# Ledger of designs, part 15: VHH binders against Glyceraldehyde dehydrogenase medium chain (cutB)

Target 1, 281 residues: Glyceraldehyde dehydrogenase medium chain (cutB), of Sulfolobus acidocaldarius (q4j6m6)
Amino acid sequence: MYPPEFSYVRAESLQEALKFLEGNDNTRPLAGGQSLIPMLKLRVLSPDYILDINRLNELNYVKTSLNGVSIGALTRYHDILSNDIVKSKVPLMHHATRTIGDMQVRNMGTIGGAISNADPASDMPVVLTALNATIILSSASGSRSVKALDFFKGPFTTDTNKGELVTQIEVPVLDGYKTVYKKVVRRAGDYALASVALAIKLKGNEIEDIKLAYGGVHDKPFRAMEVEKNVIGKKLNDDLVKDIASKVSSQINPPSDHRGSSWYRREVVKVLTMKAFKEVA
Key: E = the ipSAE of ESMFold2; O = the ipSAE of OpenDDE; V2 = 0.75 times the mean of E and O plus 0.25 times the DockQ between their complexes.

## First folded at step 7 (VHH)

Design a58 (framework vhh_7sr4_2; at its last look DockQ between E and O 0.01; V2 from the best seeds 0.00; counts 0 for: pae E 9.0 > 2, grease 24.7 > 24.2, placed apart)
Fold by OpenDDE, look of step 8:
Structure a58 (fold): chain B 281 residues (1-281), chain A 123 residues (1-123)
Amino acid sequence: as target 1 above (281 residues)
Amino acid sequence: EVKLVESGGGLVQPGGSLRLSCAASGFTFSDYYMGWYRQTPGKQRDLVAYIYYSGSTYYGDSVKGRFTISRDNTKNTVYLQMNSLKPEDTAVYYCARGDTLWTGFKSDYFDYWGQGTQVTVSS
């Protein structure tokens, strides 16, 4: 299927990009195109303009910040994967990124593009949700910040206003946490049937803090907030993990599609949860 | 005092090869990612390549597959192997030390620079 007609515009700077977005409604930024292009081909999107922002080098970076790590929106998965700051300070992201797509996807895909697309099965949104990341949105008039939990609104829907562009992601550093990212795919390189991002801090065998998020099993990244609150202070054991798995499975609302049924996804989530906890125990 | 000294530049024919070296001193070399940039008169300084602490590498699009950046921490040296050189590769090549807080290809993410070495590719 051929994409709808659109005008292609290339921005050479962030300022130029933002100015264009301000003046031109129905514009889709292009950052790697790994998600956007397929959507265009399927005619799910019919923008008037495609704004190529791939030349905005000022949005390609990883830096240590006071409270964590700041990542430019145009940072490629490949670069994230190889980045020593990410490896050391955001291991959850590192491990998740390693599982994303194939080499082509990792070479072209950007963190900003991925989260802007907000595919419920996408890996990075789950990671950012688990880590309570903050998304920075910029416009010609200024910038605002949105928590990851608030940024994802539904399938392929974000809290992005007209004229705004995701420019930076701020990720907290979780000291003393064990982290794991696991996902199940039917085919290598596919989006996750189900995924889990787990960050847990233990004092001995007692859960001091926990972050638990899932992908592919809800209309957006699912943060198991109730479970997180309930398990704090409890001893981590097999029975608790089973209870967690069961509870999460009952709370999610997985889709049924060609990849699998809702029931199957619920079962997968149980197993996936147990496996994740086994790795951090 | 932080010091970066480039060497290995010169005149080469198209299709030829050069190996640049950058000797670093005045800091713990292994704690820093290092990069190579190039600049032609009147133009912006462009990234050629950088190498992380762990040895992971990044290359500018124009040099991918032709250039290789490497480092020897025992010698406090970063290298740029340039193969299949083209006239458009002609520039002053600069060695740079990465900022401790930043990683990326933007020149602002580097805090110290060498004096540069001229590379000229011409028939």
Scores: ipSAE 0.030, ipTM 0.490, lowest interface PAE 3.3, mean pLDDT 91
Fold by ESMFold2-Fast, scan of step 7:
Structure a58 (fold): chain B 281 residues (1-281), chain A 123 residues (1-123)
Amino acid sequence: as target 1 above (281 residues)
Amino acid sequence: EVKLVESGGGLVQPGGSLRLSCAASGFTFSDYYMGWYRQTPGKQRDLVAYIYYSGSTYYGDSVKGRFTISRDNTKNTVYLQMNSLKPEDTAVYYCARGDTLWTGFKSDYFDYWGQGTQVTVSS
């Protein structure tokens, strides 16, 4: 059960890592390795080089910024969970992080690793899709930014080009919003059968703004944009919530797999939607 | 009940093409992820290509740009179009009904496999 032969290279700085990626096309970055190591063992990935970026402490940070909160790509789930800026300014991310894996997963897993892997059932991509966070991609030639809604293209497929690394995530601070993250799993800490991320701003009982995203129920995180558009300006009540749950359930395209059938996921989404709205009522 | 039947394998010269088909029965095909794996005798199975129920695709590094996976939900069939074949593509190719988890495409998370079809690339 050995991975294919490759050369292991360790970067001591971001500049060194980006230059290496520019000059060596068949290179896979390694940070935590929760998704990369299994893919190497299956020989899905046959890199010439594994570039270990775990030493790039310059990418392990949480900082307040002009437009919200900036999170370095190598910030580990454990550090996000314990961070007071995330807890106070991005409670949706704090709550979602609490649902991720066991201690080992949280101690080794990075936010940038989760985003780069782009598993449709992963928690963090759903959160970033709900918030429409900005993802910073860096190369030796410079950096560019992509919104989460444009970044996730499909299962394990992102907007990342050759020579690029995800280096930072910029998350807006949603003042006046109530937020909820819920998921159904077969085993505590596991990836979701279905998940929901809700951020809602109410003026009295009227919906002023809403962000509603789902995981595990489409080929990438699903943002219920048509539902959002149709409910802004409406009064939040039980009948509206039931209508939202029904419409989302009809718009998703969930798979069947060993965790649950397509039919079961549609039913789970109705229940999760109703539970999420109950918490913000 | 669940049955996956591969066809289209054979002997081909380097640079040639083959199209593999996998006919599925006994389940709601349109709801499931489908994939192709390959195995050389004495070695583990390697993921070749994966297609989500929606049509989104993933390819192993060794075949990207040369192979195309597709599906026809009306015929309950998944296909693998193999172009620019190389001797190192010689293997038994397996169709699988699958799942996706945090670690990506582990072979053990595919719950049903076909019997396999031999592809030999040789002059």
Scores: ipSAE 0.346, ipTM 0.660, lowest interface PAE 3.7, mean pLDDT 85
Fold by ESMFold2, look of step 8:
Structure a58 (fold): chain B 281 residues (1-281), chain A 123 residues (1-123)
Amino acid sequence: as target 1 above (281 residues)
Amino acid sequence: EVKLVESGGGLVQPGGSLRLSCAASGFTFSDYYMGWYRQTPGKQRDLVAYIYYSGSTYYGDSVKGRFTISRDNTKNTVYLQMNSLKPEDTAVYYCARGDTLWTGFKSDYFDYWGQGTQVTVSS
């Protein structure tokens, strides 16, 4: 299948990239390159311009911030996985990053590219939704913040306006939480058939707070807000976990495709939920 | 047996409108995403639009703002409303059921296709 015709442009600075996006419609940023070339070959997208932003080193960082961790959008998965700040302060992200592709994929993929692509089965969008991270969108005229719960709008669709580029992610530190990320894949390192991100804070066996999100089972990352609210203050036990699994399974809207039927994904979600809670109990 | 039947194609003047329909049978329609592709003779099929089972939509850049995809799960039907038609929209339009694997090594992203309906935009 032949790729669509496009013009390639490389930006040397953030300001140059933002100015180009302001002045040129139908432009697709290229960061990491892990998903863009296959999508061009499958003709999922047909841009007039490919704007290569891989040289924007000012967007490659991990640093502490007030009550959280700031991550530049061009930070590679490999750098996130090996980063001591992420490992110690955001273990949910660390664990999820270990599940992303093989070593070559982790060396090439970026956190900003993953969330801008917004594949419903992608791992980082699920993690950021569980944490309700803050996503910074920059344009030639300024910047704005969007919470992860509001950022992912549907398959390959985000709250990004014309001329905007994701430049930074702010991730909260969840002191005293136990976290787990699990997924089911057809092949190791592939995108998830279904996934779960759990962060839970327990006082004894009583649930003090909980964050529960799923991937691959909705048109965007699914945050189980109703279930979270209803289990605060309850004692964590096998019966409660089975009830949680059942309720989540009834609230998701999974697709059917060659990876699995909608029915199968509902069953996988039940199993993943029970396994996630068993690990933190 | 999965079956997709397109209708509503025809000849239309530039600036005109058409509504395509795709009647689906043989599967649980509400669980699948559906798409429209088009093909000019001698070229590969291009994505026009798809609609997720939840109602979320995606459009190819050349049709965004002019075309609207929708679905009626009670009638197992997908629609493509095409407004402000241009001569470059002339093609055979195909309805497809989604069954995609997002890998760099596979080229298929829909597993069932209709026979297509011709749309011609000319004076």
Scores: ipSAE 0.011, ipTM 0.403, lowest interface PAE 9.0, mean pLDDT 82
ESMFold2 (binder alone), look of step 8: mean pLDDT 79; pTM 0.795

Design a59 (framework vhh_7sr4_2)
Fold by ESMFold2-Fast, scan of step 7:
Structure a59 (fold): chain B 281 residues (1-281), chain A 123 residues (1-123)
Amino acid sequence: as target 1 above (281 residues)
Amino acid sequence: EVKLVESGGGLVQPGGSLRLSCAASGFTFDDYYMGWYRQTPGKQRDLVAYIYDSGSTYYGDSVKGRFTISRDNTKNTVYLQMNSLKPEDTAVYYCARGDTLWTGFKSDYFDYWGQGTQVTVSS
């Protein structure tokens, strides 16, 4: 029952943080207000070092780039919510961020922290999966990029290698799309019982392109790629939406717990899907 | 009080099989998802598999197709059937109870752990 023993180290620069991670294998980065106390009580997950990267202001930014919008990993949800670039160029992310917790949660939480934790019920991974955003991983030896569809491997499991930090997210700007984010929670601000992120481009009433992702209903954010491929070129109408809802409901693998059964989550997904499409009609 | 007790570990030759069991008590077992983690000497702990009360499962890439997680809600027990064992599967295996509570953007993940059971794959 002894509490986990670790050393606390604070980085003053990204270079210092990356060099420390390269030399020290069992290190957990501390970013934003993510909870370490429950994890530290679990001896089997105890790190040798906690690396505090909260001072790395160089990773707190939102800016336009050649690839769309670049967001630093230490950018807090509050800053994302209030940012005009995100609101105007990535409305899906703006809308999703509004549903995250309360003011305290948004003031403390960072986008990189949420992504690195890879909780399957978290909102931001769903948004990044719908947009297929690019995640930048940096190490002492350089940086590499991974698409969101390849980054989230499963619950609490990502494509991050030893010595790497998530440093930036690059989000494409989707011109001419309508976007919707909806979720069902048991308590306001909680992780989703089920969530949907929709980005759709219409030519008249015909689907020119579509991105459809779900949270809380699989072991990682679920991108309905087969459904997407099969509805491009079809006319958006009530019958098509019902068909989409039924097909997605059959393809997910939702958990069952005290908040909702697997069957209930499948029904919730149908309702969320229909509501999301109603907003873009 | 919550208690998780692992059993079934041991020494086995490459290509062999072992079945791990985790007996749970002190909570309503079928309200929680359950998982297995492993820790190799000198390396970080990683998630091997988990199972929801519905029977829905997840597997780490290194064990997919070889390991099977299952549960018996009547016996309050979760199992890990390990087939085609490799030397790199050598580790201490831990049973864990998943926390299904959400606290905004945070989750407590696994809130209780067993003592661990040693699996050694060696010729």
Scores: ipSAE 0.000, ipTM 0.158, lowest interface PAE 16.9, mean pLDDT 81

Design a60 (framework vhh_4orz_3)
Fold by ESMFold2-Fast, scan of step 7:
Structure a60 (fold): chain B 281 residues (1-281), chain A 123 residues (1-123)
Amino acid sequence: as target 1 above (281 residues)
Amino acid sequence: EVQLVESGGGLVQAGGSLRLFCAASGFTFSDYYMAWLRQAPGKRREWVAYIYYSGSTYYADSVKDRFTISRDNAKNTVSLQMNSLKPEDTAIYFCARGDTLWTGFKSDYFDYWGQGTQVTVSS
């Protein structure tokens, strides 16, 4: 006897989930907050199994750790938004989370679901790319860590290997930085037409350190690393900001879609860049 | 009006090869991701390969090293070269435009699809 097109399996523990993933190819993990995502994935990816991990409460947490702040993969956006550790120690993530969807999306969506989906216009991958956060991937045989810069490979594509599950995100605490998250959308709460995440450390008017990442304007979150390297030690002024905006706009490779053309997204990036820097000046 | 038209399907014996073509019109082809997906009899659609507007290519594990996706931006075409075909590759193959941003619960990963072309692999 053959089963239906896909089978639904619910895990009661992390170890059970990881053992199932090891033994069963073409399995899609599902948290309860992602009830509409499986519809799209089933149509496109046709999994043999849906593995419901929604009961793994051990993956719903925010904790201060030796490496900064540790966030469990099943922590919902609403809980991140309401969390005092995130608000005080990772304000970039707090600000970005405020821009995500409506109340229903924030009550149902998880951070691990967002990064595993790897939509290039999604808010959280941009934040993690700016912070170069560490993503913990667990399997039945152990865990490994991947930096966000190496994790996102392209639309719907991550560094996750067979048998692995995203279980934790570790974000560094950036003491002395000012942070900004800005995005342009067609309708409030939508995914960004273009977005910018900025973390900057100033010594007077001089740039001591800077992190710049963009969403919606490349096939994965774009980190402007060469621009960052070239502006450290320079004084923040209007001419430098315009130069940064122009250089970033020339380095991205934005798609066209019903929200905006490639050309329009390049212009939006210039404006967003200037607005982000104005907020930290 | 956006149109995607597939061709090149047919009947082939196991171990054989086929090349599928997708002719695109009604949009700036070079700005969009393009994908091939397939649907086996009685199954839901699964993705096979996609090519980014940047030129990067990605493949499902089931077809990796056997299939090659390519695009010709001057001719507005995306192609799928299928080698070492197996009976399990029997499906209707669809060309799709990947150009959907997530907008809450109303999103789709592909906004336009062709009508499909049948590939049958006998053994």
Scores: ipSAE 0.019, ipTM 0.452, lowest interface PAE 7.7, mean pLDDT 83

Design a61 (framework vhh_4orz_3)
Fold by ESMFold2-Fast, scan of step 7:
Structure a61 (fold): chain B 281 residues (1-281), chain A 123 residues (1-123)
Amino acid sequence: as target 1 above (281 residues)
Amino acid sequence: EVQLVESGGGLVQAGGSLRLFCAASGFTFDDYAMAWLRQAPGKRREWVAYIYDSGSTYYADSVKDRFTISRDNAKNTVSLQMNSLKPEDTAIYFCARGDTLWTGFKSDYFDYWGQGTQVTVSS
């Protein structure tokens, strides 16, 4: 059987890309380092058009704002990793980006591509969920904002409507927080079996605020909001950390595989939780 | 070079079960994620199940809790156990190779596909 045909279109501006998406329903946007192999894959999935947005340099930036950092959707992982604003103001994102793949993955991958894909095992959606980030979706008629918690709907499923592109991520700056990102992988640099993103603000040894998110252990990034609200005001100690680990482990719905069960992933989450808290103690 | 060969399809009554197999050759199987996709008559291909090289599994909402994807790295096979089958599950089922590393819109892109195996669920 012969693979379906498609047409390749390159956008020269964001406005051109958005108008094209509005007018052409069966269009797949492509970002990152394009190659013939990814394009050939799309023939099998039967898009009518491939819209190449790699030339939209206006979406490759990191800028400071009053209380946050604005990151363009086409900003590559390599550029995020080397960016001093991210390193100083969003250390959680810097730490997570350092764990992503090898040089090839970091040179080719974009932050907007990662979050648009909404892979439950990818690092960046977990970071954005922990940070309470805002995602900017743009269309020919204007833009709208959506919180990361509302954006990720399930595996490979987002709040993006027809005609929309993710154009920007707004990340708050968490002054006075300690942050940690950890993951368990089969191979270094690979997608996580399980991951944890922790941001915690302490007043002495008392928890003033906490953000706790997990990847690879639910159908979308899991934010442990019930655990968070219940531990604010408590003293951070080994007993509390064990209680947090146990409660989070009971609330997740992890996938199962032929070598590991949901039980194994729940145990991995307990260990990762304890390691994350040990690092911020 | 790269070959993906599906088997295990057939005719089954609603509520029944089938197990699909995919034999992979021509590449280092342990280094790649694998997926099952399906195409019903008159419909576009849709993703059904995905398994990472790490063993992590993900499912489309329509098949969650009914289907189980697994892999055997020693035999270079990926399997799809299909339980509580419905007439709506009638489709050609395809085995596909995915990347284990994210490269952009990875979940929508597979570089090799099998020929497919027909599954028909009668009411």
Scores: ipSAE 0.000, ipTM 0.281, lowest interface PAE 14.0, mean pLDDT 81

Design a62 (framework vhh_etentamig_d1)
Fold by ESMFold2-Fast, scan of step 7:
Structure a62 (fold): chain B 281 residues (1-281), chain A 124 residues (1-124)
Amino acid sequence: as target 1 above (281 residues)
Amino acid sequence: EVQLLESGGGLVQPGGSLRLSCAASGFTFSDYYMSWVRQAPGKGPEWVSYIYGSSGSTYYADSVKGRFTISRDNSKNTLYLQMNSLRAEDTAVYYCARGDTLWTGFKSDYFDYRGQGTLVTVSS
């Protein structure tokens, strides 16, 4: 299959890219291209322009900031995996990145590309949902901030407005939390059948705070907010973990597809939940 | 036996409307993403739309947004595509598909069951 005809434009600066997006409707940014190329071949996307932003090195960074850790949207998975700031201050993201694809996927894939694509089975959206990270959207007229919980609207659907580009992700540093990322795939590096991101803060053996998110098992990354509210102040033990696993499994809405059945994903979520909590106990 | 049976295609003038139906059997319909995929003469397959099982959340290719509406009736195991403001470029064989084809492709073992198709011709 061949991709549909479009005009290719390469941006030399962020300002040029944003001005182009403002003046040209039906433009799709190209960063990494892992998901975009298959979608073009299936004509899921019929853009008039492909705007190549891969050369905007100003968007490839990891920095410690007042709000936590700032990650540029064009930061490659390979660079995130090898980054000591991410490893030390955002271990949840570090562990998740280790599970992504092969060398080609990690060398070409960007965090901003993953976020903009919003595949419900993708790893980064799950991590950002667990952390409730802040996503920075920039346009020619300025920038705005959106929390991850508000950004992902559904499969391949985000809060991005016309003329906007994801430029930065701001991730809070969770002091005193233990974190776990786990997923089940058919082959190493593949999209998750189900995944779990857990961040938990304990005071003794009592849950002081908890963040629990799942991928591949809902129409967007699923944050188990009702379960979180109900377990704060409870003692962490095997019975509570089993109860959490059962309640989450009943609240998700997993699809059936070539990767796995709805029933199988519900069972996998129970197992992943129990395994994640075992690592923090 | 998984079966998908499309109907509702035909000849229509530009600006007209058609409603396609897909009757599904042999599986738990409500558990699956359902998709519409089309193939115009001499072209490769093009994903049109998909709908989530229980929530009914809907997603569309850029070429059909605002004109087409996908819907489902899980009690009847039936998928629908309401096509409005039809254009000559919408001329294609339309296929009902189980699962998502967004990233896996239309022509592989990843494309769970595809129906026999229904022809839509938009011409004056």
Scores: ipSAE 0.196, ipTM 0.569, lowest interface PAE 5.4, mean pLDDT 84

